# VHH binders against Trans-3-hydroxy-L-proline dehydratase (lhpH): the designs that were tried, part 23

Target 1, 355 residues: Trans-3-hydroxy-L-proline dehydratase (lhpH), of Colwellia psychrerythraea (q485s0)
Amino acid sequence: MTKNIAQAAVKFEQWQPKIEQESYLTINSLECHTGGEPLRIITSGFPVLKGNTILAKANDCKQNYDQLRRALMFEPRGHADMYGAIITDAERDDSHFGAVFIHNEGYSSMCGHAVIALTKTAVESGVVARTGDVTQVVIDVPCGQIYAMAYSHNNVVKHVSFQCVPSFVYAKDQQVEVDGIGMVQFDIAYGGAFYAYVQASSLGLSLVPEQQEKLIAYGRKIKQAIIPQFEINHPTTAELSFLYGVIFIDDSPNQDVHSRNVCIFADGELDRSPTGSGVSGRIALHHAKQQIVLNETITIESILASSFSVRAIETVCFAGFDAVIPEVTGDAYVCGKGQWFINAEDPLKYGFLLR
Below, E stands for the ipSAE of ESMFold2; O stands for the ipSAE of OpenDDE; V2 stands for 0.75 times the mean of E and O plus 0.25 times the DockQ between their complexes.

## First folded at step 7 (VHH; framework vhh_6qgx_2)

Design g1 (from c5 with G26R; at its last look DockQ between E and O 0.77; V2 from the best seeds 0.00; counts 0 for: pae E 2.7 > 2)
Fold by OpenDDE, look of step 7:
Structure g1 (fold): chain B 355 residues (1-355), chain A 124 residues (1-124)
Amino acid sequence: as target 1 above (355 residues)
Amino acid sequence: QVQLVESGGGLVQAGGSLRLSCAASRFTFSNYAMAWFRRAPGKEREFVAAISRTGGSTYYTDSVKGRFTISRDHAKNTVSLQMNSLRPEDTAVYYCAVKYGWGYDSTPDQYDYWGQGTRVTVSA
């Protein structure tokens, strides 16, 4: 029997596959969250993805390495609401690096919480050299090039702002019949991804943790009802032509906060953050409805009361659409490091989800 | 992008030796098996040798067994091929290749990235 538990603990901690154990793949990550929404930054050990664009790289992953996505996102290494980023070479010469986003269903075009976390950690780690109190970080993501700014104090990043892609209203005042729910009214807007925006109160929903299961169920049903009945076409990029999620909107119990977002995306993932691309679409929607003016900042909170601030900083015409450039501000935290082993002999090596 | 750069090729007399090296840059070949292939004039590309991700296993084509040794240096991100007792039939362009995942393969299409090759000429 082990007589020294401290010594045993060190041995457990130092365990590594042996040279003769060739069944193990090793993948490393930096674990973060933005407003409670997780981000697993895959740092090493993942296949070098092929292609000259982030979309191409994502497609390579989808076609050739999707099992690794599942291994890293699903149980037991992850969970149903896990989110990840695979860092890549930049697509553009004036970008610092690129990122492929992954989740429980597959791949996303944009993720604000991820951009915030990637920006913070890139500066704090030295991947991007700090240039003073404000450091620009430029990241290539599937939906395009994102400009972010890390605001530092005493060599610590305190918050991050990023400019999102041109965001625009795609459709207003739409409705769909949803089995078990009834007629649902919604707007469609794009902020790096297409979302259906729904007033929670119209369906008797409350944006509180106690109703998370109902929110997920309704979000999934609404999303699935809209998809076959409403064609979504991105004006320039076919790969972005799909409904990414449903965002429920409601008032905040905090009078100083503009509103709440709860985004149901992918295969029933509930965003713990206000959803960066979601609030980007929202600011476009509010601007189009003349509910906000240019450079007006509003605060949107999540189901956890974590918050992003968002404003439209510019109006632009994007491929025939009246659009705005959103600026989203938030903060992220590093919460761990991961070393993940995938054993070829493990019958569950590519993960599972029980729900 | 991935870079694989072969070196060490040249002209050598039969019975001589060469050491080829392949240096990987802009990526690490963790979780990649490494292999050497060669293409002789007028022939198809053929497998020469492979080494597993960990270096714990190696495999050679029959014609080079006992003469060639493949090795890798994880710290330097390199793979080497020591070629002894060279024969005229070993004359070829030698290519370094990497394959992600478990094990190695003798089939070229199973490898993900390739170097540009280094020429080895063995004179009679």
Scores: ipSAE 0.590, ipTM 0.855, lowest interface PAE 1.0, mean pLDDT 94
Fold by ESMFold2, look of step 7:
Formats: C-alpha cells, structure tokens, sequence
Structure g1 (fold): chain B 355 residues (1-355), chain A 124 residues (1-124)
C-alpha cells in the first residue's frame, strides 16, 4: 500500500472512466481569462452544431443542447460568472473558424474578451499558422465577421487587436423610470451587441469592486425597465434584436486612463474585463458626440483596473446608420486545461446556480 | 462537416454473408452512439442495430438478432455491421447514423447525421 503522496498522486492522475462506464461524456477545454473575465474554450467533445450560420448553430445549441451549456457554465464545473466559447466550422469561406458564445443566461452575439483569448490561443496552438510577428485570425461570430491580429514578440503572442463590426449609436438621450432607483438617463449603442450606457455618478454609484453587488442589482433593474419600453431592431438580422446589457461609465481613479467601463450582462454577470463589444459601442458614442476623432486611441479600464485600448479606425454607412469600425486591443492568459466529465447518473449533471 | 460514408454493399445470394462499414470523420466519435437503419422499397426506415458510444452495449431489431453483429473501432472511427445468413427480406438500402450522448434510440428522428446509404440485394 502507498504511504507516499507522490505515488498516490500518480494513481489519482491516471484515473479515467472505464470503457464499461457508459454513463460518462467527456468534454475538453482550454481555460483562459482576458482582463479577469474567464473564457472556457470548448476544444472537443461537444456535439457538432447544425446550421449554415453562426446564429443558426447557436440556435441549434439552444434548442437541442442547452443542458450541456448549463453543465459547462454552472456549478460544479463552472460558476455563476462563467463564460465560454464553442469552436465551430466557419460560416464564410474566408474565415478561419467560427465561435458560439455561451454564458449563464444563454448565448451572446459578440464577446471581445473571447475574441482576444481565441485569437491568442489559435496562433499559439497552431490552429492558425503564424505568418510572422503579426498573424491575422478571422473568426465568424453571431454578429458577423471579426478580423483579429495577434502581435508576437519572440514567438509569444503579447497582445491582440481586433476590428469590431460596424458600431453605431442606436438611440441617445433616453430615460426610464426604474423602481427603487428613480429616473435613469441612457444611450443605446451597438458594438456587436446592444447596450444601454449609463453615467454611474448620476446614480451615486462608484465603479469599484466593493460595490459589485449594488452594480449588479442596479444593472438588472435598469435592463428590465428598458426592455418593455424600447424596441431594439437590428437593421439586418432579427435574431440580434435585443438589449444584451447595461454598461456603467465614469471617470477612473487612475489619471493615466481615459475612463472606466463596467458591464452588467446576461443574468446578472459582471464583466471583469472592460467588455470589448461594450467599448466598441462606446467609441461609436464618443465619435458621434464629437468627443474623439478617428485613430485617436483611448484606454478604458474594467472594475479590476485591467484595460483595453480602443480607437475608431474609419467611418462607414451600415444599413442607414452612421457607423465606425472600432479596433480593440488587449491581452489574455491561458490559466488551465480542463477535462470535464458529465455522468448521466448524476442527478446534478446539468449544473445549478446558487447566486 | 460531419461525414459518414458507408461501404460494403452489393449483391449476395440467400444464406450468404456481407460486411458493411461506416467511416466517420470530423466529430468527437467517442461521444456518439452509432446505428444502422435500412429502407426496403416502398417501406419506412427500419431500425437494424445500434452500438453505444463506448461500444459496451449493442441492440438489434428482432428480425436480425442472432444473424447480424454491430461493432465499432474507435482507432479507425468506424462502425461495422456483419450480416450473416442473409435472406431476400434483408434487401434494402442500409444507412449509418449517429446520435450524440447516452444510450441508443430505435427512432430515426433521434439521429443527428446520416450517411447516403449502401445498397444490399439478397437474391433468392
């Protein structure tokens, strides 16, 4: 028998379901974070999703495999703030691959923190062959086609920039009465998802980790108040016609950055990153308000003081909207690899949330 | 793009044997159960045999039990159907199909992806 932890540890490490154990499914992942926001990249074992578009693949997952999304996002394999990406075949012939974004409430149309992590890991794994110090990665996502660039130094990806979809102001200078809060002023903008942008100081909020519960509570209430009163219509794609979240904005205590951005999305998730699609909509707002010019880079930080840099690189007309093309720059870190077992006999196999 | 390619069909005399194979590619094969269905002229698709995702369990329709054997080879990503003691009533197009997850199903609508089929003709 063993009295040495190293000998016992080898036996634990070698454990695998036996061939006779029909009840196990195995799903593999690469575990990352971007500015503190987690990304579980599903690398194998998930069902092949049907559909000719990324939106159709996301709908197939929602209709036929949503319990697997819950199994991977909820406890015990994940947590209330977990975020994931399912790698798919590309929708377009000139894209490298596709991604379906998943989280605790369901599915998202865009995820900048995920684009950064996917781009870095695609280059470092060789899924996309390196082409030099800068390698382009093209990803199909529900909101469109994302052009990303991985910047390497000594064969290590050091940061990622991506061009977002055409980003535009949808509605400005709106207001809504929110029970328990009062009158809330907001703008609506699109940067891959629709967000309501709210000045935090006008509500007595501080964008600091110590106020995370209040920020989540306010974000939920504001989102629920806006949804029944405002019609969100994506100009080309009906499935994207929804308010994804609320973004609180304010000055930063760090004088070296432009501002702070805190997104409450999904079912009360707080984005630990500055939110890539959120800063994309925000740069569209700043440009439309003549607060920034093309190619002027600003740094926006998260509640954790992690940051993205963003600029509007050009103007475009998108389905009648005056839009800009944002470029967002950030970095990600691989923090683990996962092998997840889902056992048919486990009464908790599809997960739970206690939040 | 999930791909299932059947092979091994053909003409065989009653009492003979034939081995069908289905090559699977472009998905995580160990998480899928695999099955054979058949369609005779003028009839609905009929369940023939299924094998669980691990290969630990097999299932057969009554009319082929004892004569047909389903197996899978995880190294080659294939499923096979060994058909012995063939009868004219076994004449059909045989289809390979896959279903994600646990267990098996005898219902065609539960299967996610299908091959194009391979013709088996058993002469009197």
Amino acid sequence: as target 1 above (355 residues)
Amino acid sequence: QVQLVESGGGLVQAGGSLRLSCAASRFTFSNYAMAWFRRAPGKEREFVAAISRTGGSTYYTDSVKGRFTISRDHAKNTVSLQMNSLRPEDTAVYYCAVKYGWGYDSTPDQYDYWGQGTRVTVSA
Scores: ipSAE 0.466, ipTM 0.811, lowest interface PAE 2.7, mean pLDDT 91
ESMFold2 (binder alone), look of step 7: mean pLDDT 83; pTM 0.846

Design g2 (from c5 with Q110K; at its last look DockQ between E and O 0.95; V2 from the best seeds 0.00; counts 0 for: pae E 2.4 > 2)
Fold by ESMFold2, look of step 7:
Structure g2 (fold): chain B 355 residues (1-355), chain A 124 residues (1-124)
Amino acid sequence: as target 1 above (355 residues)
Amino acid sequence: QVQLVESGGGLVQAGGSLRLSCAASGFTFSNYAMAWFRRAPGKEREFVAAISRTGGSTYYTDSVKGRFTISRDHAKNTVSLQMNSLRPEDTAVYYCAVKYGWGYDSTPDKYDYWGQGTRVTVSA
């Protein structure tokens, strides 16, 4: 009998599948968050995805391994608001690595909170060698190539900035009738994904944690009302032609920041961060509306009062759109390491959601 | 990037032995089942042998049972095929292949990545 809890605890810690238990698959992860939004970085054990582009690799995962996405995103290994990144080989010769983004509904084209966490952890782990107090990390994602900078002090990354893909206004001053809500005004912009931007106060919404249920419900309804009435076409890549989410905008109770941003995306996820691709589309909107000039930085906070800073650093013409190149700045934290077991004999091996 | 590099092929007299090796890299070795297939002149690819992800189970086509032994080395990320009592009908290009997940499969379409092959010629 084991009567010493320290000895008993070590035996629990040392558990591993036996060789006779061929039914186990093992997948390892580094657990992070950016401004409260989780990122499960899949570090080993996932199948090698086929394709010469990140989009093709994401499609391979969708067609051949979607059950593994569910296993890692859903309960019991994840939860309804989990987010992940599968590390891949780079698509381009001048990139360090690629990433496929996964979540409860499927796959994302861009994820700013993930870029921040990936950049910090790539430098601190040595995946990308430090080049001084500032180290560049170049990541291929479904919507394009992302240039990120890790800013270190004493070998600790203190913040990350990244340049987003060309970001542009798709449609301004649109309206849609939403059952149970009424007439909703919105703009559509692209910052790596397409979002509908809605003023929260116009709908009687407050961007506070206490209203999370109402924000999710409204976000779902508004997204579903827009989809059948508005054609969204990405100018160069058909697979990116979809409305990813709804972003509610309001003034912030913090007078030191520009505003607050709350994104409802995927299948009813509420982004705990300010949403990096969302603030990228937002800075394109502000620039197009002449509300900011190039290199003017604004700070946008999340529902949790975490924040990103963003500026438009350059104008470009992108496939007929007047676009900007945004730069987003934030920070992330490692909060755990995971070793996850998926057992073929487990009737719940591919996960479930009860929300 | 997945790499499967076969070695050990060559010319051998009937009744002789060869050991094929497949060096694997670019994937999580312990999560993939591995197999050898072969293609004789004028024939389709034929399943030869497979080994489960952990090495706990092995499988052989009937014509090679008792003569061939598949094994894997998790420390070196290799799979091997020891071929004894070789016959002229064993003449073929031998391919190493991998599939993700549990179990094994005897059909080529279930395998995700393939080596380039190593030629085995068994002379009378």
Scores: ipSAE 0.492, ipTM 0.834, lowest interface PAE 2.4, mean pLDDT 92
Fold by OpenDDE, look of step 7:
Parts: sequence; C-alpha cells; structure tokens
Structure g2 (fold): chain B 355 residues (1-355), chain A 124 residues (1-124)
Amino acid sequence: as target 1 above (355 residues)
Amino acid sequence: QVQLVESGGGLVQAGGSLRLSCAASGFTFSNYAMAWFRRAPGKEREFVAAISRTGGSTYYTDSVKGRFTISRDHAKNTVSLQMNSLRPEDTAVYYCAVKYGWGYDSTPDKYDYWGQGTRVTVSA
C-alpha cells in the first residue's frame, strides 16, 4: 500500500480532518516576508472579530481569542519571532480593508513590513483592483489609516510605498540606568508606535547577526528599565500609550546606506526588517534634529542588510507635537501558504515558546 | 460582514409543519456551531436547537424533541429547522445564531452573531 511513495505523498498532502473529527478547527494563511521579517496573513477560519474600530477588534481578539493568537504565532505552528495579520472589514468607508497585528507578546499598533506585504498581496491577488502601474491601497490599522501605493511592472508589484501616521519626537536626550549595562542614553519617538532609540556603539553593541542574542537581551532590559521610569502618553489614543520597543542604531558597513536599525520589540522579538514604524520615528527624529530636510530620502538597513527607504514628505502639527508624515518604501515576497489545524484534544493546541 | 438571514416563518395551524432556513455569510461556516433560538411574546429568548460545526451532533430543548430537526448544509452555508407537529406554544420569533469553536451551547450569551429572526405563528 505504501510501496508507491508518490501516491503516499499525495495522500499525506491531501489529508483533511474528517467530518467525524469535530475537534479540529481550520485556519488558513498566506505566508509572506518583508526584508526577512515574517508576516502570516490570516485569511480565513479565524473568528470574526467584534467592534467598529480596528482597536476594538484587536481588543476583542485579546479578550476572547488570544489563545488562537498563541496557537498561530507560537510553536509548533510559528516561532518566537513570528508576526501575523488578521484581515478585517475596514473601519473607514474609504479604506479597502483592516488588519489586526499579532506577535509573540500580543498586539501591535503598526507594522510597516506588514503594510508593505499586505499591499503587495492585495493588489496581486485582486483584493484591490489594479488601476495601472500604480495602485493605491488604503488599510485601517490600529494606529490609524494607512495610505499605500503599489508600483507594478507587467502586473507584478515591484515595490510598495506607504505614508505613515504623523510621526514625532516624544522625548530627547533621556537616560536610564540599566542593571548590568549601565547608563543608557536614548530618544523616544513615535512612528505608529513608541520606540526608544539607542546608539549601539555607546553600549559596545554591533548590529550583526552574531550579536543577535546580546541585542535581544539588551533590548529587553532597556525596554523594561524605561517603562517604569518614563510615562508615555499618546496625545489622542490611550491604547497607543506604551513603549513598544527599543531600536539600536549604528552606521552601515555600506557607505551608500545611511544607517542600520535593529528593533527589539514585544517580548524580545528581533525585527528582521528595518522596521517600518521604526524608520518612521527615525525620520521624525532626524528632522527634528535638523539632520535631514523635507523630502530627503535616506536608506536604512536591517541586521540582514535588507533595506527601507524613508523620507519626510510633509510637516504637520499633530495634537501639539511637531510631526512629519513619513513615506516608507520597501518590497515583500510571498513565500508560502498555510493551512493550520487546531485540535481540541491536543494538550499543546495553543502553542508554546522555548527560549 | 456577518450575515444571518432567516426565512420560512409564517402562519400555520396546530399540527402543521414549517421549515425554517438561515443563510449564513461573512465567516468560515465550518468553524461555527449553529443554533436556533426563539422568543415568544412576553417571554425571554430561549434555546431551541443546536448543531455542531460539522453537523455530527445535535441538541434540542425538551419541548421540541421528536418534533423539530436541525440540519446544516455546508455547500450552501445554511442551517435549517424542520418543525413538525407544531403547537400554539411554539409561536415565537425564531432566531439563527452562530458560535465559533468547538461545541454548542444552550445559553444565548455564548453565541457571537444573530439573525433578525423570522416569525412563526401557530393557531389553535
């Protein structure tokens, strides 16, 4: 019966829960990455989330279906650095769709790498009708409405640009004592999320894969040290009033690249991309310090040397803050499709993390 | 968005039959248990019948056992309630409801979304 491996392979591949097996739930996804940072787009099978806003939907997920987040983000279906998006109805009438972002710790307010991947795949899949070589995609995310542009050639999206939310400096020239590390100097800026920006060299860190564990450790410690000492309040949205991560900054070994980012966020996740919201905060910071001018584009690379380009395209006053509108540009790739089964009888059905 | 549209209600004489249908859309049908509830005039909403997400199991309130049959069609994303031997006390607005996950429940607050209902009137 199993002598023909080709036939056996097909049977394995085509396995599905039987109707008699009521213990199985099925969730499907489109698997992508932006600059190496994964995005699991949850396409079907997830509960329809309740609420009129993306934040409300995220909260519904948090309160009622967080175990499914864990099932999809954690082992064995995911890993410690997994990132996901639950697509939803749009919050606003002039948006195409909405997205709830999930990761190993919980929920995020904004993710640029996700926006890039969602935009690309929305256009290529036909979710958003193509309007030519350039197609606008408008996505509701927790931090607000994001305008993205898919640039295509021969019906293939080659890159995506999106305008981020008003980004601004929240605090400059701050310092915190961190156990085992010493005094850490940092700035705080908002680009859809609040980040503490730290010069890696000041701490003897190098933004290379070989130091990933140290970066994660330092990032986590610094984040935890800052949180109790510095109150962060978003001026309009209380739900966004928290430190999301620490971004280490350094020069790039590539002279044609402005700098390098490594973002440690959530519960010790290391962003494989330059971090869209991170570079948005970055450009706000540089603009505030008069290190760049309006419409000046800089390239920021990740620990993997994947890159985003970013520029401030407009200055705005946002709830009393001098802010800029960042435009972030990058590219994403589809790398797979997933069908996930959650068995009620599985004692590990909601996942685990070993680290 | 989630849509649950009931149909099949109407006026029927005692001892008669009706078949209610609920058309579902906007969610993954196979991951939701389906149920029928009803609300009689001056009474609270009460459980009538439920069917598991796969259709492998059903549950009925005692007063309708042997008379009502709940079923679902995955190809059409519908749930039905065949009501036989109707009684005046079956007069109510009947609602279709959905519950995500494993199993079903007889408690209304455990269900996630509801239809607008279809009126069933049984005359003596």
Scores: ipSAE 0.765, ipTM 0.917, lowest interface PAE 0.7, mean pLDDT 95
ESMFold2 (binder alone), look of step 7: mean pLDDT 85; pTM 0.867

Design g3 (from c5 with T28D; at its last look DockQ between E and O 0.91; V2 from the best seeds 0.00; counts 0 for: pae E 2.3 > 2)
Fold by ESMFold2, look of step 7:
Structure g3 (fold): chain B 355 residues (1-355), chain A 124 residues (1-124)
Amino acid sequence: as target 1 above (355 residues)
Amino acid sequence: QVQLVESGGGLVQAGGSLRLSCAASGFDFSNYAMAWFRRAPGKEREFVAAISRTGGSTYYTDSVKGRFTISRDHAKNTVSLQMNSLRPEDTAVYYCAVKYGWGYDSTPDQYDYWGQGTRVTVSA
């Protein structure tokens, strides 16, 4: 018996499965957030995913290990809004590493908040060797190759920038009747995913945490109303031809920033960050409306008042669209390290959601 | 890139011994069980032995119990098969394989990655 709680605490802290307890699997993670949106970076213990491309590796996970995705995303190890990245070998010879993105609904093709967190942690951990105060990190993701820049001061990454795909306005000045809400006006733009952009004030919504339930409900209803009325066709990649989410826009009470974004995506998730692909579509809208010029940076807040900066760095013609190349800048924070045990004897080992 | 490389095969007289080794590289196999399978000429692959992910449990097909010993070295990422009292019916290509998760399996289809094999020939 221990007579001193500090000595007892050490024993609790050092608990590990005994060799005789063969029912445990151990998975390790680095816990981050970007602007409040979580990223659980799976660093070891996950199955080695098969496939020569990141998309193939994601499909291998979906087909063969989806129960492990649930175990790591759902309660009790995660929650309904958890987001993760499985680190993989690179698909391309000139990339540093690959990532498969996971969340409550399944798998994502690209994620800006994850790119920011992965870039910062890759440089600070030494997975990618520093090349000075600015270090390039090249990440293979399901939708392609992402080029990111880590900006350091005194060997601490202070912010990360990455270039998004060609981003463009798909449809503007649209409207749809939404049951329980009324007529909703919106634009559709692409910044790595297709979003419907809606002025929150036009619906009596406020972009504050206290309205998260209403924002989610409205986002789901608006998305459901748009889908049957509007055909979404990606000009080069059929698999990207879907409306991913709804982004509510409003002015910010903070005079030092441009505006606020709240994205409702996936299966009713609310992005705690300003949404990297969302601000990319935003900058394409603003550029098309002649509200900004190239290399003009604007700062957009999330529902939590965390922020990304974005600018259009060049124009391009992309499959008949007048597009821009956005550059998104943000920062991430490491908030924990995890060692997760999955016990074969646990009837709840693969997780659950109660929302 | 996952690689499993077997070594230690060869020609041995009945009653002799061989030690097979399998070097695993390109992954963390702490959550993997490891196994040896063999394929005799004209036959299907059959289970020989397995060792759990922790090394705490070992399993053997009946025909090799008491003669073969499987072991693993986590620090070196290796699994070994000590084969004693060899018989002509042990003649086969021996394959190293790994399976993610709990327990073991005697079915080849349950294994995720395989080595290329090493030939063992036991002469009468």
Scores: ipSAE 0.506, ipTM 0.825, lowest interface PAE 2.3, mean pLDDT 91
Fold by OpenDDE, look of step 7:
Structure g3 (fold): chain B 355 residues (1-355), chain A 124 residues (1-124)
Amino acid sequence: as target 1 above (355 residues)
Amino acid sequence: QVQLVESGGGLVQAGGSLRLSCAASGFDFSNYAMAWFRRAPGKEREFVAAISRTGGSTYYTDSVKGRFTISRDHAKNTVSLQMNSLRPEDTAVYYCAVKYGWGYDSTPDQYDYWGQGTRVTVSA
């Protein structure tokens, strides 16, 4: 019966819930990564989220379908560092589509690595019609409208650039006492999310994979120490008024690279990419400190030595803040497809994290 | 955007038959149960019939059992209600609705999206 392993393999692969098995929900995804940071694009089977804005849709998900977030992000379908996007109708008429971002803690306002991957796959899949070597993709995300450009060669997207939201410095030269660590100096900047920027060397940290646990621990502690002691208010959108993560900065071992970032966000997630919103805030910070000029491109790498290039392309006044418009450039890869089953009878149907 | 469009309503004599159809568009309804509700003049909206997301199970209000049949076509994204042996008391606006998740429900509040309805009038 099962002596032919090839036939057996096909049967395993083709397994589907039967009509009589009504306990199974099916959700499909396109699996990508940007610089090593995963993006699970949820393509079908997810509830239609209610609301007229991306933020409203995110809130609907949070209130009514958060268990599905967990099912898709957590074990066994995901892992502690999983990141996902729920594609939605556009909020604005001049946008192609919208996206709700999800991770291990909940929902994020902006994700550059996701924008890059969504843009690439939207063009390559035909969701957005290719218009030439450069194709514009406009995506509504929680923090606003993002303009991205897919650069193609031979009908393949080779890299993506996107313009981020007005990015600005929120606070400079701050400090907080952190138990077990000591006094931590930091700046706060906004690039679609608020980050505390910390020099890794000041704390004896190295931005290498071997210190990933320490980085996560320190990042979490610093974040939790800052939150109660420092009020963060987005000038126009209350929902964005929170510290999203801590970004450790250091020099790169590569002389051709400006620096590296390691972002600890959500509930201790370590971004495998340089963090699109992070480098956006970063360029705003450098500009404010007169360390870079407009249109000067710098390369920032991640803990994996994956890199984004970033530059400030415009100065703007945003709700009383001196801000810049960052342009972030990177590339993404499709690494798989997923079909996920959620069985009502499974006691672990909504996932778990062991960490 | 989500759209549910009902059709097939009309005027029929008692004992006659109608087939209602609801066409869903703008979303993946694979994980949605579908149901028919109705609202008679001067009455509250009431449950008529439901079909599971897979089509493997159906449920009917008592007053329509044996007379009405609900079915769905996954390929066409439609749900139908075959109405036989119609009675004057079946006169109502019939609504199609969808509910995400496992199973179906007989309460309107549990459904996520609704059609605009189609009018069925049964004369004595």
Scores: ipSAE 0.701, ipTM 0.889, lowest interface PAE 0.8, mean pLDDT 95
ESMFold2 (binder alone), look of step 7: mean pLDDT 85; pTM 0.866

Design g4 (from c5 with N31D Q110K; at its last look DockQ between E and O 0.01; V2 from the best seeds 0.00; counts 0 for: pae O 9.4 > 2, placed apart)
Fold by OpenDDE, look of step 7:
Structure g4 (fold): chain B 355 residues (1-355), chain A 124 residues (1-124)
Amino acid sequence: as target 1 above (355 residues)
Amino acid sequence: QVQLVESGGGLVQAGGSLRLSCAASGFTFSDYAMAWFRRAPGKEREFVAAISRTGGSTYYTDSVKGRFTISRDHAKNTVSLQMNSLRPEDTAVYYCAVKYGWGYDSTPDKYDYWGQGTRVTVSA
């Protein structure tokens, strides 16, 4: 019997768990990317997180719903480099909404690519009412309150800029011995998260896709070597007192681009974007080294040649640190919608990672 | 209760100087950007100058660049506007305004609280 594939396709598409079956959890998402870095915006079906702060909500998720993070981030629903945001009520009265960030290892304090995507989609979806060509979006994230601006043309957001938290250099000209690699020189800076910045050329690394495995391996090893040797303390927030990742820096093959970043964060996750918090720390570092001036814009590209623009728009004293306020600019794209089912009877319901 | 009280206005001759001050109370001063606006007779309120939360950044409308200087004192919870080389076209009621959060804006509706204003009159 010849079957009509179009009819079959519709039936497949319309498949839903049966109402009488209480064994399914359904979670919906909006799928985006910023510069190639994915963002799964969890829109519904996730348990309501408890707490008065974004950090508290993140902790609630960690303590009570981490298996759902795994289910959504890991295979088969995700992959090793997946990134997600759980939208929440705002922490602050003057914020539009909050977001808990999740990835393959757990939870992050700040994600610039996510802020850009959230801002764009918030305005385009009507979550935040458009106020003109430029619309402000204020998002509570674990590291604080983020002010973003959506720039629109013909009711389409063309790019987003956000002001990051006070960013500062934590340590300069540090060294660590790493097994199999040797002595690694690095700086540590904070841009919503703490990163160790390493010159790729010093280790014979190239920031190209062909070396992604090596970059991940080196990044992981360097991160693990630094952590026991160097105590990181955020001056105001203990929950932010950890090394989040390693950022390799190199020149760009494009002369119009300042430099290239590859961030290895979490458990060997490679950021496809220039890393918003990363470039925030970068601009602080460059400013501190007098390599850039206030309001000077530089372009940093990723391993995919996707780019962010970043500038320091203000100098501030933050809890005893000379800091800057970074402004990061980029663009995001919606690339899909998701409906995810977690079957209680599925032995792999909470996901896995094979690398 | 949020209070913004402007002072320092008055009559001055063209080419003269005035220093306006705005005393702020009833809120966390360091959490707000500060700005000066002015309204001339028969005109709409217009942006003059703004200063960021920490004072690390300032912005001026073109007509006052090089003549006016905005500053803030965190110890005193005040914002000031030093006006030099005053012109008759600078005649207006000057208002202090505050905006919560990072950065400043030139749009009045972005500001949360306003003072009652102080009158500046520049004679020819």
Scores: ipSAE 0.024, ipTM 0.258, lowest interface PAE 9.4, mean pLDDT 92
Fold by ESMFold2, look of step 7:
Structure g4 (fold): chain B 355 residues (1-355), chain A 124 residues (1-124)
Amino acid sequence: as target 1 above (355 residues)
Amino acid sequence: QVQLVESGGGLVQAGGSLRLSCAASGFTFSDYAMAWFRRAPGKEREFVAAISRTGGSTYYTDSVKGRFTISRDHAKNTVSLQMNSLRPEDTAVYYCAVKYGWGYDSTPDKYDYWGQGTRVTVSA
């Protein structure tokens, strides 16, 4: 036993798989959060994904490397609400890079919290060269091309704005009977993913951390009830034709903001952020209901009281829908660097979830 | 953008030697195991040799053991196959292939990316 912990600690710090330990794979990451929602940015060690589009690359990962997604999202390397991005080559000549989004259920078409974190880290790392206090970052994601702006002060990115894809109302004033809950009223809108929007107070729900288990349970039940009764068809891209989640909305206890969003997405994940694609769908709903004019900014909180701001910057016709182009603004923080080992001999190498 | 480019093929007399090289780009070289396969006229691709992603283990089909040596150079991102004591039966197009992760496989379907091939002809 050592009597000098400082010398012993250096040896622990220096541990790496030996050349003889061929059973280890090493995957590196940059660990971030946006408004509390985690983003594990996979920086190296992951296989090169095949495909000329980000959707094709996501499908290649699903078909050929889904066990690696589980290894990085599930315990012990991740958790039930972990979220990740695999950095890829750009799909388009005028984009800086591409991203495949991963989580406990699989893959996402759009992720606003990830766009904010990716934009900040791309500028601060030099992946995208600074062009002044405002630097444009263009990212290819499954639902399209995302234009983001990093706003810096003293070489620190202070906030990120991004322009979302055309966002539109899919269906208003719908209802569904949900076993164990009753009749649920909802709207469906698209802001990079399709969401069902539900007034929390109508179900006796409060958008507070103490009710996270009820919110998750209700969100899962409502999603499962809607899916078989309502066809979700993306007007141009069949692979995007699915209900991604349920967003509960309510007034905020903070009088300085418009409202609160809590999104239950994937397989029962609760978004710690206000959900970028979710607020994009909300601004489309508000605009269609004549509650918001162009360039009017509203601020929407998460369950943690972190916030995004959103506005509709223009109207467009998108495949027969009256759509808007949203702009979402938020902040992100780098909270760690990760080095993850996956050992072929580990009977739990591909992870597990107990929650 | 993964590219594997073989070189070093050609015509050689039985008993001679050739050194094949495979230049790799578009991926992290140390994350992939690398292998050589070959296809003789009218036949299916067959496994020749493999080297683990770290270079710690090598594998050979029985017919080439003791004659062929696979190696990799992480500084140059290359895999080489030194082929000695060549026989007419070694005549084939030789392909470089890569597989992500641990171990090796003798099955072509398990390999992620392939080179274009380099022809080796061994005359009696």
Scores: ipSAE 0.432, ipTM 0.807, lowest interface PAE 2.9, mean pLDDT 92
ESMFold2 (binder alone), look of step 7: mean pLDDT 85; pTM 0.872

